# VHH binders against Geranylgeranyl transferase type-1 subunit beta (CDC43): the designs that were tried, part 7

Target 1, 376 residues: Geranylgeranyl transferase type-1 subunit beta (CDC43), of Saccharomyces cerevisiae (p18898)
Amino acid sequence: MCQATNGPSRVVTKKHRKFFERHLQLLPSSHQGHDVNRMAIIFYSISGLSIFDVNVSAKYGDHLGWMRKHYIKTVLDDTENTVISGFVGSLVMNIPHATTINLPNTLFALLSMIMLRDYEYFETILDKRSLARFVSKCQRPDRGSFVSCLDYKTNCGSSVDSDDLRFCYIAVAILYICGCRSKEDFDEYIDTEKLLGYIMSQQCYNGAFGAHNEPHSGYTSCALSTLALLSSLEKLSDKFKEDTITWLLHRQVSSHGCMKFESELNASYDQSDDGGFQGRENKFADTCYAFWCLNSLHLLTKDWKMLCQTELVTNYLLDRTQKTLTGGFSKNDEEDADLYHSCLGSAALALIEGKFNGELCIPQEIFNDFSKRCCF

## First folded at step 18 (VHH)

Design m21 (from g18 with K110H)
Fold by OpenDDE, last read:
Order: structure tokens, then sequence, then C-alpha cells
Structure m21 (fold): chain B 376 residues (1-376), chain A 121 residues (1-121)
């Protein structure tokens, strides 16, 4: 008779730490098949550990060697002999896209280095200008969006890339990390106006951002974070902001709707998802959307905690998707914990506590430290 | 590679019924939530219904609630959508979808090619 200890579920910090640590430990042996994702795995793991107050710089500095080896600086075969740099997913030449510098890997590497406080390497070895030039080359001149990767031998972007706000965010985040703070700074490397135009074109009629007029919480977060980094949130109309807030609040699953609409009964209420956030209309709640929705609300209004039910989110995460035995967070109440949802679930909790920077997706303390150093 | 193949669409009169099927391959079908979405001409994509991995829970858009029933056969790796009392406004390309994690920050969806449902007045 497992006595359901009726007390509010607590964060199992030690288990979470072990969960993230295990993922880092498995990288040398078990992830050979996922080498292309190794940088991401490092990022999510280090982020998770950092969220749970692990001194990652002291314990996991060994991963820096691998990351550093995947930094490439090269000259493009263009008329200007443009020097670019970035991070690759693999050094194995026989893998598809081996000769590609990747935006996501570049961001993940940079953020991981920041979290690991590899400032010497960041300041002395990384060529910020060539990193920025890489981002420049990834921008689509026709739309203002970005390709996810660039083949440095052919100077061709990925053909698989569609309009995707993720890469807009990643690109701008890289530039931000490289020192861009003003529109003028960004304009040195990218067409900021065209980018803004693209982002605005992804506005949905009823609020939020997404492709094909389908509001999506993740894309909304990406768009808003991008705008925030560009100091351009004011370019959004008040109506759009209000609509977006309303849309986001309706993504929180509740028997009485959102706090703003407390008097309305939700006929589609699912008790299993209580307090959780949907990524899109009519979908089930998901751990990752707790972060994306909360981050979006956080960016849009200072009163976001008064508008949504943060306590119910916490309960949803700790009671429904937290894995108390293994550590980590699952996507939903039926699945096992995975690295992605563990990181974002943790980030959501940290965001609620004011300990997470959603614009750059790193702990606030780390961001503060980074900001102090980059201003000099 | 993940493959989703929708079938069962066609032309039907208002008030009629159709049963859509989605054959899934390339992933562990029984481990994932599954969804039906649709896109009507000139309209955005809409999620119509969802089902948990075990089939124990289902969700429906308000527009189809009481008329559509989602089900799954995990042994056959097949998702179903029973559509009853069809209306002209149900005319759309119907997709089955599953969510997956793209390590490039977001959870995304795998979609099939879709099956066309046309409801005549």
Amino acid sequence: as target 1 above (376 residues)
Amino acid sequence: DVQLVESGGGLVQAGGSLRLSCAASGFTFSSYRMYWGRQAPGKGREWVSGITRSGSRTRYASSVKGRFTISRDNAKNTLYLQMNNLKPEDTALYYCATEYVDFSLLELDHWGQGTQVTVSS
C-alpha cells in the first residue's frame, strides 16, 4: 500500500543531478551513433546540472576538449574569401554533412562554454567576427530567415530548411553572444529589418507565432526571444500582445480555464493534464510546453505570474512528469524521462523561481556572470 | 525513417461516415501519442483528435466532438479515425501525426501525406 504521502511533491534534486550526469557519462561510449547530437546533449545536460546548482565548470570541464576540437575556422570559396567559423557536429568526414557548420551546434557549444566558464577560450581563441560572419552567410537574402547549416566547401545552405523561427532565434542568439547589443551591431552582420519582417510574417491571426497560421508555443517563444534579443518587442502591436497572452493562457489546462477566465468551465478538461500547458490547440499537455509558454508569457508581461497559474504548473511537473525514481522529467505522465524534457522541465521550474534566463536559455546566474565579463 | 501513410478518405455526402486509417512504420508506434490533424482549403491546420500511447485517453476538437472517434491498434501499428455525421465543413486534407524531439530546441511533428476527405452538401 504505497502510502500516497499527500504532501506537495518536492523536487528530487539529487536524482535530477544524477540523471543529467548519466547522460554526460554515456557520451564517450553509447552515443557513437548520435555524434551529430553530442553538442546538444552536452548543452542540455550542462544546463540541467547548472539549474540544479552543480558547479559544472569544476566537474565537467573535460567536455571542453571535445567541444573545442569541433570548432572550425575556414575560408569560403567566395569572391571575398570570407573567413567564417563555427562548430560542427562531427569530425568524421564520411558522415552526411561533415563539411557543414551548424547553427544549433554553434549555439549549443557557445552556451555550454559559457556555462562551463571557459572564458579564456571564448575571449582568446574563438573568433567572434568569423562566427558572426558565419551567421551572416546563413541568412536567406530573399526572406530574412536562416538556414540551419552551411557547407563551407560549397557555400551552400541546407536545402531541407524551411521557414523556421528556431534558426532565427539561434542565429540572433549567436550574434548576441558574440557581442551584438544594438540594432547597429546586428546590422553589421545581418539584415535585421528583413529578419524582423520575416518574424512579423509568422504572426498568427488569433495571436502567437507559427507556420501556416498555426499558433505554436515553441515557435512563439523563439520569436519573442529573438525580438527581445533585438530589443524589438515594442514592434509588436498591443493587440497582438494581448491576443498572444490570451492564447497562451488558454494553453494551460484547467477545469475553470485560465485565471483570467476563472468563471468559465472547460468542457474539454482533462484532469491528467491539470496545470500543464499545451503546445498547440487540442493537443495534450507536455512538459516542454511548460517552459515555452511560461517563457513567452514572461517576455510579454511583467504580470505573467498573476495571469497564469504557476503553482499548478509546478504541481503538474512535480507530480505528473517528474520521475522520482530515475530523476529527470518525462514528456507526459506515461513516458520515461528524457534529456530534452528534463532540461526544459527544470528550466520551467527555474523560470518560475526567477532563476532562469529564457532569452538565452541559461541559468540567470550564469547569464549575469557572462554579462559582466562581456561588457569589458 | 518514420513513415505515416493515411488512407480511407474520399467523397461522401453530408451525414455520411468515413473511417480513416494511418499506417505507421519506422518507429515504436506504441510508445507515442498520435494525432489527427486536418487542413481545409484556405484555412490553417487544425488538430482534430489525439490519443495517448495506450489509448486510455483521447482528445477532440470541439468541432468534431461527439462525431469523431479516434482509436489505435498498437499490434498493427495503425491509427484510426471514425468520422460520423460528416458535414461540408469537415472537408479537408486529413493527416496523422506523431511528436518527436528535434535536438535543435523544439519538439516537432512527423506528418503523413494526408488523405482527402470531401463532404458534399
Scores: ipSAE 0.908, ipTM 0.966, lowest interface PAE 0.5, mean pLDDT 92
Fold by ESMFold2, last read:
Structure m21 (fold): chain B 376 residues (1-376), chain A 121 residues (1-121)
Amino acid sequence: as target 1 above (376 residues)
Amino acid sequence: DVQLVESGGGLVQAGGSLRLSCAASGFTFSSYRMYWGRQAPGKGREWVSGITRSGSRTRYASSVKGRFTISRDNAKNTLYLQMNNLKPEDTALYYCATEYVDFSLLELDHWGQGTQVTVSS
């Protein structure tokens, strides 16, 4: 897949394929699984396999058909008998109220089914309107942000659940997958004005997004991807965009910096992290922040590859965090490969090659096929 | 149940020193990189120092480099921050942290409750 500029192939493609396949093989069967993260494990595994040119729909479509059982449709006990639906992470029903639909599991399941090309599901079984109503119920009416699930007694968003930019992105991504495109489409289900207000309130004074004025590459990517899906990136001021691009470029570790004054060596340089990206100022480089920072830059400017040193981040990923013995990518050069960083490291390489859709976090060819078939 | 408990803060005059400690439990401390962060009143959170699993590499914010030293004792599951030549602008709540993945899209931080450092002029 990703090839170095010169010399023999640096990517251990067969090891990466085996790494992702092992995670699917170790996933317990439906009757044996108590792991609420099964939808995420499937998503990260088949995304990684797809990036490395495995036809996941042909190989795993039948094997993973049990995922459909995680789709739950129900009627709320409210004055309008609202019908909602979504995906659960576990089917263990020894305690009927222990398993609930939530936004993350719903997004991971939907994206996985898109990658498996399960179009029958999208055309017949999936009730897009009840899914969109679940998203609507998760929106905080006063702040415009989203929680991940509902309190079953009140049929309203939980007051104790987190309501940050992650869930704003997840909510909008679900609605986008369900067919929302225009402001009017989204406004049928959510208050887009309040959502935009919340997102803008998360801007940091010197660029980027984050809670409590702490710029954070992950929240920045969530905010920008949300705005992109809402066709609302132009609502950001030019100054904020420039400040954010500058902040993101400074996250790349380099001996000379990634900015204008080449005559001065970077006194804070850590050669072991060269080329990698930090998620926040003063932290070590991390494989996943290569993806979150590059995706953010990609959304802000068409010139992102000219502005950052993509060869250097490729070297960081392949030389420092790629695990040639086991396959996969690690968080950093001291750890073993794990599924999350293996997927996001692979996604960063694919994004650089133009083969990854950063807004929905799936391979670009998969997104294109979904869009053609399920458009309108 | 991950716990990070900071101690060693207090009131100190400019030019003085303090040593902060962070007792860690509920996870395999020696397998994780560790960080110190701080938050001054009315300001955003700032990461001031980090240390690799073995302690072989460290990082510092430019504002504290040369004055602060991060270290760890993996046998005692303890993280340290030696702060020398303290300045009034170092006044903040100091907390230790590590990172984890819970599959809710992003890596998240475990934070301690923090220990207050106040540097008087």
Scores: ipSAE 0.758, ipTM 0.911, lowest interface PAE 1.0, mean pLDDT 86
Fold by OpenDDE, last read:
Structure m21 (fold): chain B 376 residues (1-376), chain A 121 residues (1-121)
Amino acid sequence: as target 1 above (376 residues)
Amino acid sequence: DVQLVESGGGLVQAGGSLRLSCAASGFTFSSYRMYWGRQAPGKGREWVSGITRSGSRTRYASSVKGRFTISRDNAKNTLYLQMNNLKPEDTALYYCATEYVDFSLLELDHWGQGTQVTVSS
């Protein structure tokens, strides 16, 4: 009885579009000032819509007004009266001397503007130098890593904030968007060598990147993307690359193991996670880690599609975590769809199709257009 | 604020048993996967066991499979780890953890302060 291989589930494109659109619509004007995550919401939603071939620049340009209002330029109380700029999450929190400008909001804003094709504003209104100077001030001189926000009182990074690989990526991505392409360009604003040193210090013994020698697919993606943007992937040893690839492949849940030729059933195999990726060893598969792992593999090797089981990933996403009724993607098969996993799940699919730029975390077409305009 | 408070650790002889508990508060416990992790001195953090929100699925590291059992009581907002046939290599600080989305790009974990498990030879 040939079990009718239920053909791969179809992408419910219309539902996904509606899902992302709903998130943009729920951004009530009345809450515009209080939602610290609004910029992120805009980014994930616009990204998702773009992935599903929505002309976001034509339909959602209204969000640009809000974003533009959250662009802040200020002078630091330092000896040089350094002018910095960036984006804030809320205008209400603009308490004098309060940490308002932060790296994540700045990146999300810039990427959203790029996706919305707000090139005029980007080219004429945004002060790229002051944006870059903000990034400069976020770099820890002792470690080379980046803090997420500045304490305006001390002009130092907040000690409460993490300085992990996320912020390295975000910082470098901002600089890249601001026009940095060469080491010399980056060195104008940051200590690139110290940054590289920090990234390298986050290498785990058995491959991949993570804090405290705990390999993490998300951090790995951040590190590799950073290195890619810095044109410094060659700084990684071949052994480390191989180990990392191996580690990433082992993060894919499979009944046959990570290697196509392994005949032995994985004793820890969970059918519900089949084809999905783990973020870390011994954790359940998660939709977001499909993207982080695939992006990492993509950056490390041209043969990444042959090494991992992309079809199984697609099946995992479309059959297990895709929500056909509401649209979007859930974290796992038991949870409801959320914006974050919907965006990254969509991005993973797009990446597999060659339609997503994992380095800047935007659709490839958008990246191409941006690159043409900025003479990159 | 999310709070995870681990308890039940202690000194035990090899072959002995312990039951760890994690009291969760500040979030809808029943909506989240829960995990036990551990960190031995001088070693990296490792995940020991996981359980889905409903408790229908569990996962174990190979090193503890057959010896440890993860369970949860959603009504009590409590996660458990039954540890049997303990070995010296199980000596570690054990953490209860839950995953959450940080809008700064990554999914992260909330961790408790941990409970120390020491297994004597």
Scores: ipSAE 0.893, ipTM 0.961, lowest interface PAE 0.6, mean pLDDT 91

Design m21 (from g18 with K110H)
Fold by OpenDDE, fold request of step 19:
Structure m21 (fold): chain B 376 residues (1-376), chain A 121 residues (1-121)
Amino acid sequence: as target 1 above (376 residues)
Amino acid sequence: DVQLVESGGGLVQAGGSLRLSCAASGFTFSSYRMYWGRQAPGKGREWVSGITRSGSRTRYASSVKGRFTISRDNAKNTLYLQMNNLKPEDTALYYCATEYVDFSLLELDHWGQGTQVTVSS
């Protein structure tokens, strides 16, 4: 019973806190060019801070004011005068009559507010129905997938935007946050069956999910999380689940192959990536894929910790991609820490410890509190 | 804007060789891992080879290992793929790619228009 005891001692918690804090502080000045991504920056930073046991609600409540200002409610120029709401990345980009609300910013904002425990705002100010209606409008009627934003001319889903599994997840997550729990709830706003059909169409032959039959751990996580939120994981065949698990396990870089019990040397083994996860076949390990793969495994089986080598993941993150001088996590051992990989690396560690909710991508404690207070 | 322009593809007989090039611009080439991917007709996209920033580490698909060699010239912002002993199954559109963080949850890839490689039997 190798007591995982030594992992936490290697974490440079103070440095990580400072790292995330710096990113949060730089939002007004240095990221002027990244106005569109400010919500994401807030989300990743707050998530990271929360993971490292910072009381974010107490310390960073001032950010709520900014986020609240970016909540937009508008009436669409359609036959029904549909009222929608959501969050924008920047107020400056508000083109008259153009809906600049997008799914990612909306989700990031909502999750950030949840982490900051802005429950009053959720209960009294946010219009959950109009949020849900926005999600409704983002669903492609032909495919069941979702686009990130509405076309400014037609107020329909933009044809130029990607409609991949990311936005399926984001859409469903928003609806979940808005109170949808059952299929019936979701069906009030979206064509759930069509969505499910789309998700299923993204199954790859050898397991996992991805576009053009290219298995991708990120897309797999998105798909599985979506299905989980829809309480529809059972719709996956046992074979597909098994194949997916197998595929995911093979994404972990190991000298002895994919399975703990395999004695055969992996001919493609790279010691530098030991314990890390690949996002796709034949790619290098990446910090973010530690999260995506582990989350996927976690969703597929309760025994996921027994199937993969979580200790090696921890070692990979803490010894290879953790930046002890600056804090944060890098994509790989050669690069500098960045906010995205720092957040997901941290999330992966938290997930291993049972302290992270992969379905909504927030700390488990925060999720629990939200679930208790926001009785949907 | 990130630009990747592949070249060097063509028709070659089985057992022949080709050298693909990818000219990169619009980003700091030397700061990124680079990859070659391919898509055969009727098949999904697969990654063929990868190379680290410095070029110190390389990775190959099992199907091309020993036949293909990935390299890079950071001074020229160019990625290469030397393909030897080509087989009909290597027929595909070959893409040069680099990863980037999309703030909509996932890390994605930039890739070029590709260069067609056709290996005749």
Scores: ipSAE 0.904, ipTM 0.965, lowest interface PAE 0.5, mean pLDDT 91
Fold by OpenDDE, last read:
Structure m21 (fold): chain B 376 residues (1-376), chain A 121 residues (1-121)
Amino acid sequence: as target 1 above (376 residues)
Amino acid sequence: DVQLVESGGGLVQAGGSLRLSCAASGFTFSSYRMYWGRQAPGKGREWVSGITRSGSRTRYASSVKGRFTISRDNAKNTLYLQMNNLKPEDTALYYCATEYVDFSLLELDHWGQGTQVTVSS
């Protein structure tokens, strides 16, 4: 009976907590120029703190006031006088795009409120129908994809931002949070068939999802999460699922190659990236792609932990990209910790432990609580 | 604004050599990994080579390994790709790229306009 000597957790939990807390504290004073990203900063910080078992609802409820102020409900100048709502990044009127509601800020706000347990506001003040109608207005009728933002004065979508799989996921996630569970529910607000058509059009020949037939782990995760939320993963062919799994497994940097193909020495093996995941072929490993690849595998197969080397991922994160002095996680072993990679690195670890919901990108416990309270 | 400007492409005979350059501005060049990608006519985009911020590590696609060399000059904010023993299959639009965090969930790439490389048989 080899007593697995549970060696002391290599995770510097206290430092990680301090790292995320510092980012929240810097928001009022130093980030005046980053107001557009403040909602995202709140989301990533709260998520990180929650992952490390901080009671965020008890400690950081003060951020709810700012978030609530950025909730806007308005009437569009269309023939139907459509009422929409969402969250804006800034209340300053003189900034370019000040009159825009954007999908990312809306999702980040909603998820942050859920993590902060602001259920009263969520149930009584937020207008779920008008939020859903905002999502409706963001869907492109020609492609089924979504624009990132809507100018509520002109009723025009952004011409600058891409309509890629990120915004498909964000849109569907918002609708899910608003109570959509069945295809019929989603069809009340969006053309689900067109959306599905668009997602399927982003399938790559050798597996996975991406633009221009370039497989990308992040886009793959977005697509699969969207399909999962739509209860439509079964629409993927078995062959495509298998090819995608194979592709994802090959994204893990290993001296032994893919478990299924242990006989082929990886001629391009880099010891510095051992156990890490690539986002795309021939790129270096990155902390964030640990999450995107693992989430994708998790959605595709129940045996995902047996197929990939989760221990090596853990070692990669804790020994190479974890910053033991400052807390947080870096993109790679040469850079400093940043909020984005810290959040996703933490999420990857939590996912391995079964404590993270990859479909909605929140801790599993928070998801469970939300599901119980918001009986849609 | 981040700017990447590729140069050095052109027409070359099989077996010939080219040196591509990428001038970077609008960001701290020395803080980022840099990559070369290419897109051949009718084919998907592929990554050809990568280099770490310090230049201490490099990666190459199997198709170009031993023929191409990536390098960088952080003082000049310039990325290079030395291409030797060029083949017709190397014909493509070549891009310089760097990764950045878009707070809209994913890490994305900044791309230049590209420089055309044509290898004649």
Scores: ipSAE 0.904, ipTM 0.965, lowest interface PAE 0.5, mean pLDDT 91
Fold by OpenDDE, fold request of step 19:
Structure m21 (fold): chain B 376 residues (1-376), chain A 121 residues (1-121)
Amino acid sequence: as target 1 above (376 residues)
Amino acid sequence: DVQLVESGGGLVQAGGSLRLSCAASGFTFSSYRMYWGRQAPGKGREWVSGITRSGSRTRYASSVKGRFTISRDNAKNTLYLQMNNLKPEDTALYYCATEYVDFSLLELDHWGQGTQVTVSS
């Protein structure tokens, strides 16, 4: 009975809280060059704070005013005069007649509003149908994938924009937040079958998802989360699931390769990355990939904690990439803490503890509250 | 704008050697991990080597281990790949890459246009 010596939590909670708070405070002045990312900054910061048990709705409601101002409703210059809505990153970039609404900002805003429990605004002010229509317009009719924004001239998806699995996830997540739960619901706004076809086309031969048959843990997480939200994980073959699980497990850095399944010494083992996850084969471990890989495993199997070494992940994060002086998490042991890795590192820890919803990338408690209030 | 410019590729006989270079600009080179990847015709992208920002740690694919050496000169903002004992299987477009966060959920890679390496039998 190895008494898990609950040693004092190596987590520097107070420092992490301060770290995330600093990023919120710096938004008006220091991030002028990153105004386009302000919505993302709010999302990552609020998420991080929430993970560390800060009542964000009580403390950071002031950010709601800014967010609400960046909600845009507009009529497209198409044959149907389609009304769409969404969120923009900056009002300065609001060129007359140009739609600067984009999927990422829209999702980040919606999730932030949920975390901040702005339910009144969410239910009474936001036009869910017009939000969903925006998502509709972002779907590529030829591939079923999604672009992040509309071309300002054609009001169609930009052909030059990336249409990878990130935007599939973001699009479906928005629709989910807007109330879509069944295939019929989704089909009202998007071609779900075509989307599914696209996602399936991104399967790699040896498991996982990625572009150009390059398995990528982030894309895998996006794909699986999308499928989960669409209640379509069953569309994956058992073989593919197994292969994907195997691939993900091999992404955890270990002296024995797949820690529980391989007896041979890994000749490429890097002790500095022990317990961490790689995003792709032959790359170094990264804090963010701890989350993406764990989330993927979590979605694929209930036994995911038995298959991977969660304790080693925790050790990797807390001992290698956690910054005890400044708070936050770094990408790796050589870099400084940044907001993105801090959020995802924190999310990984929370996921291990069962306190994080990986499908919507928000704390589980917040998700539960949202689900209860919005009768989903 | 981030720019990565690969050079040093060419035609070489099996058993030969090449040294690839990647000139980096538009970002703080010394602050980022760097990687070499390759793509052979009809095959997916493969990462062949990585190096930490300081150069203190390196990583190699099993297929190139012992033959390839990654290095960097932070003062010159240049990444190198010494390739020895080249094999026909090493024929590919080689590109250098760095990771970045674009705040659209995932960390992505910047990569160059690549340099072609062809190893003849």
Scores: ipSAE 0.901, ipTM 0.964, lowest interface PAE 0.5, mean pLDDT 91

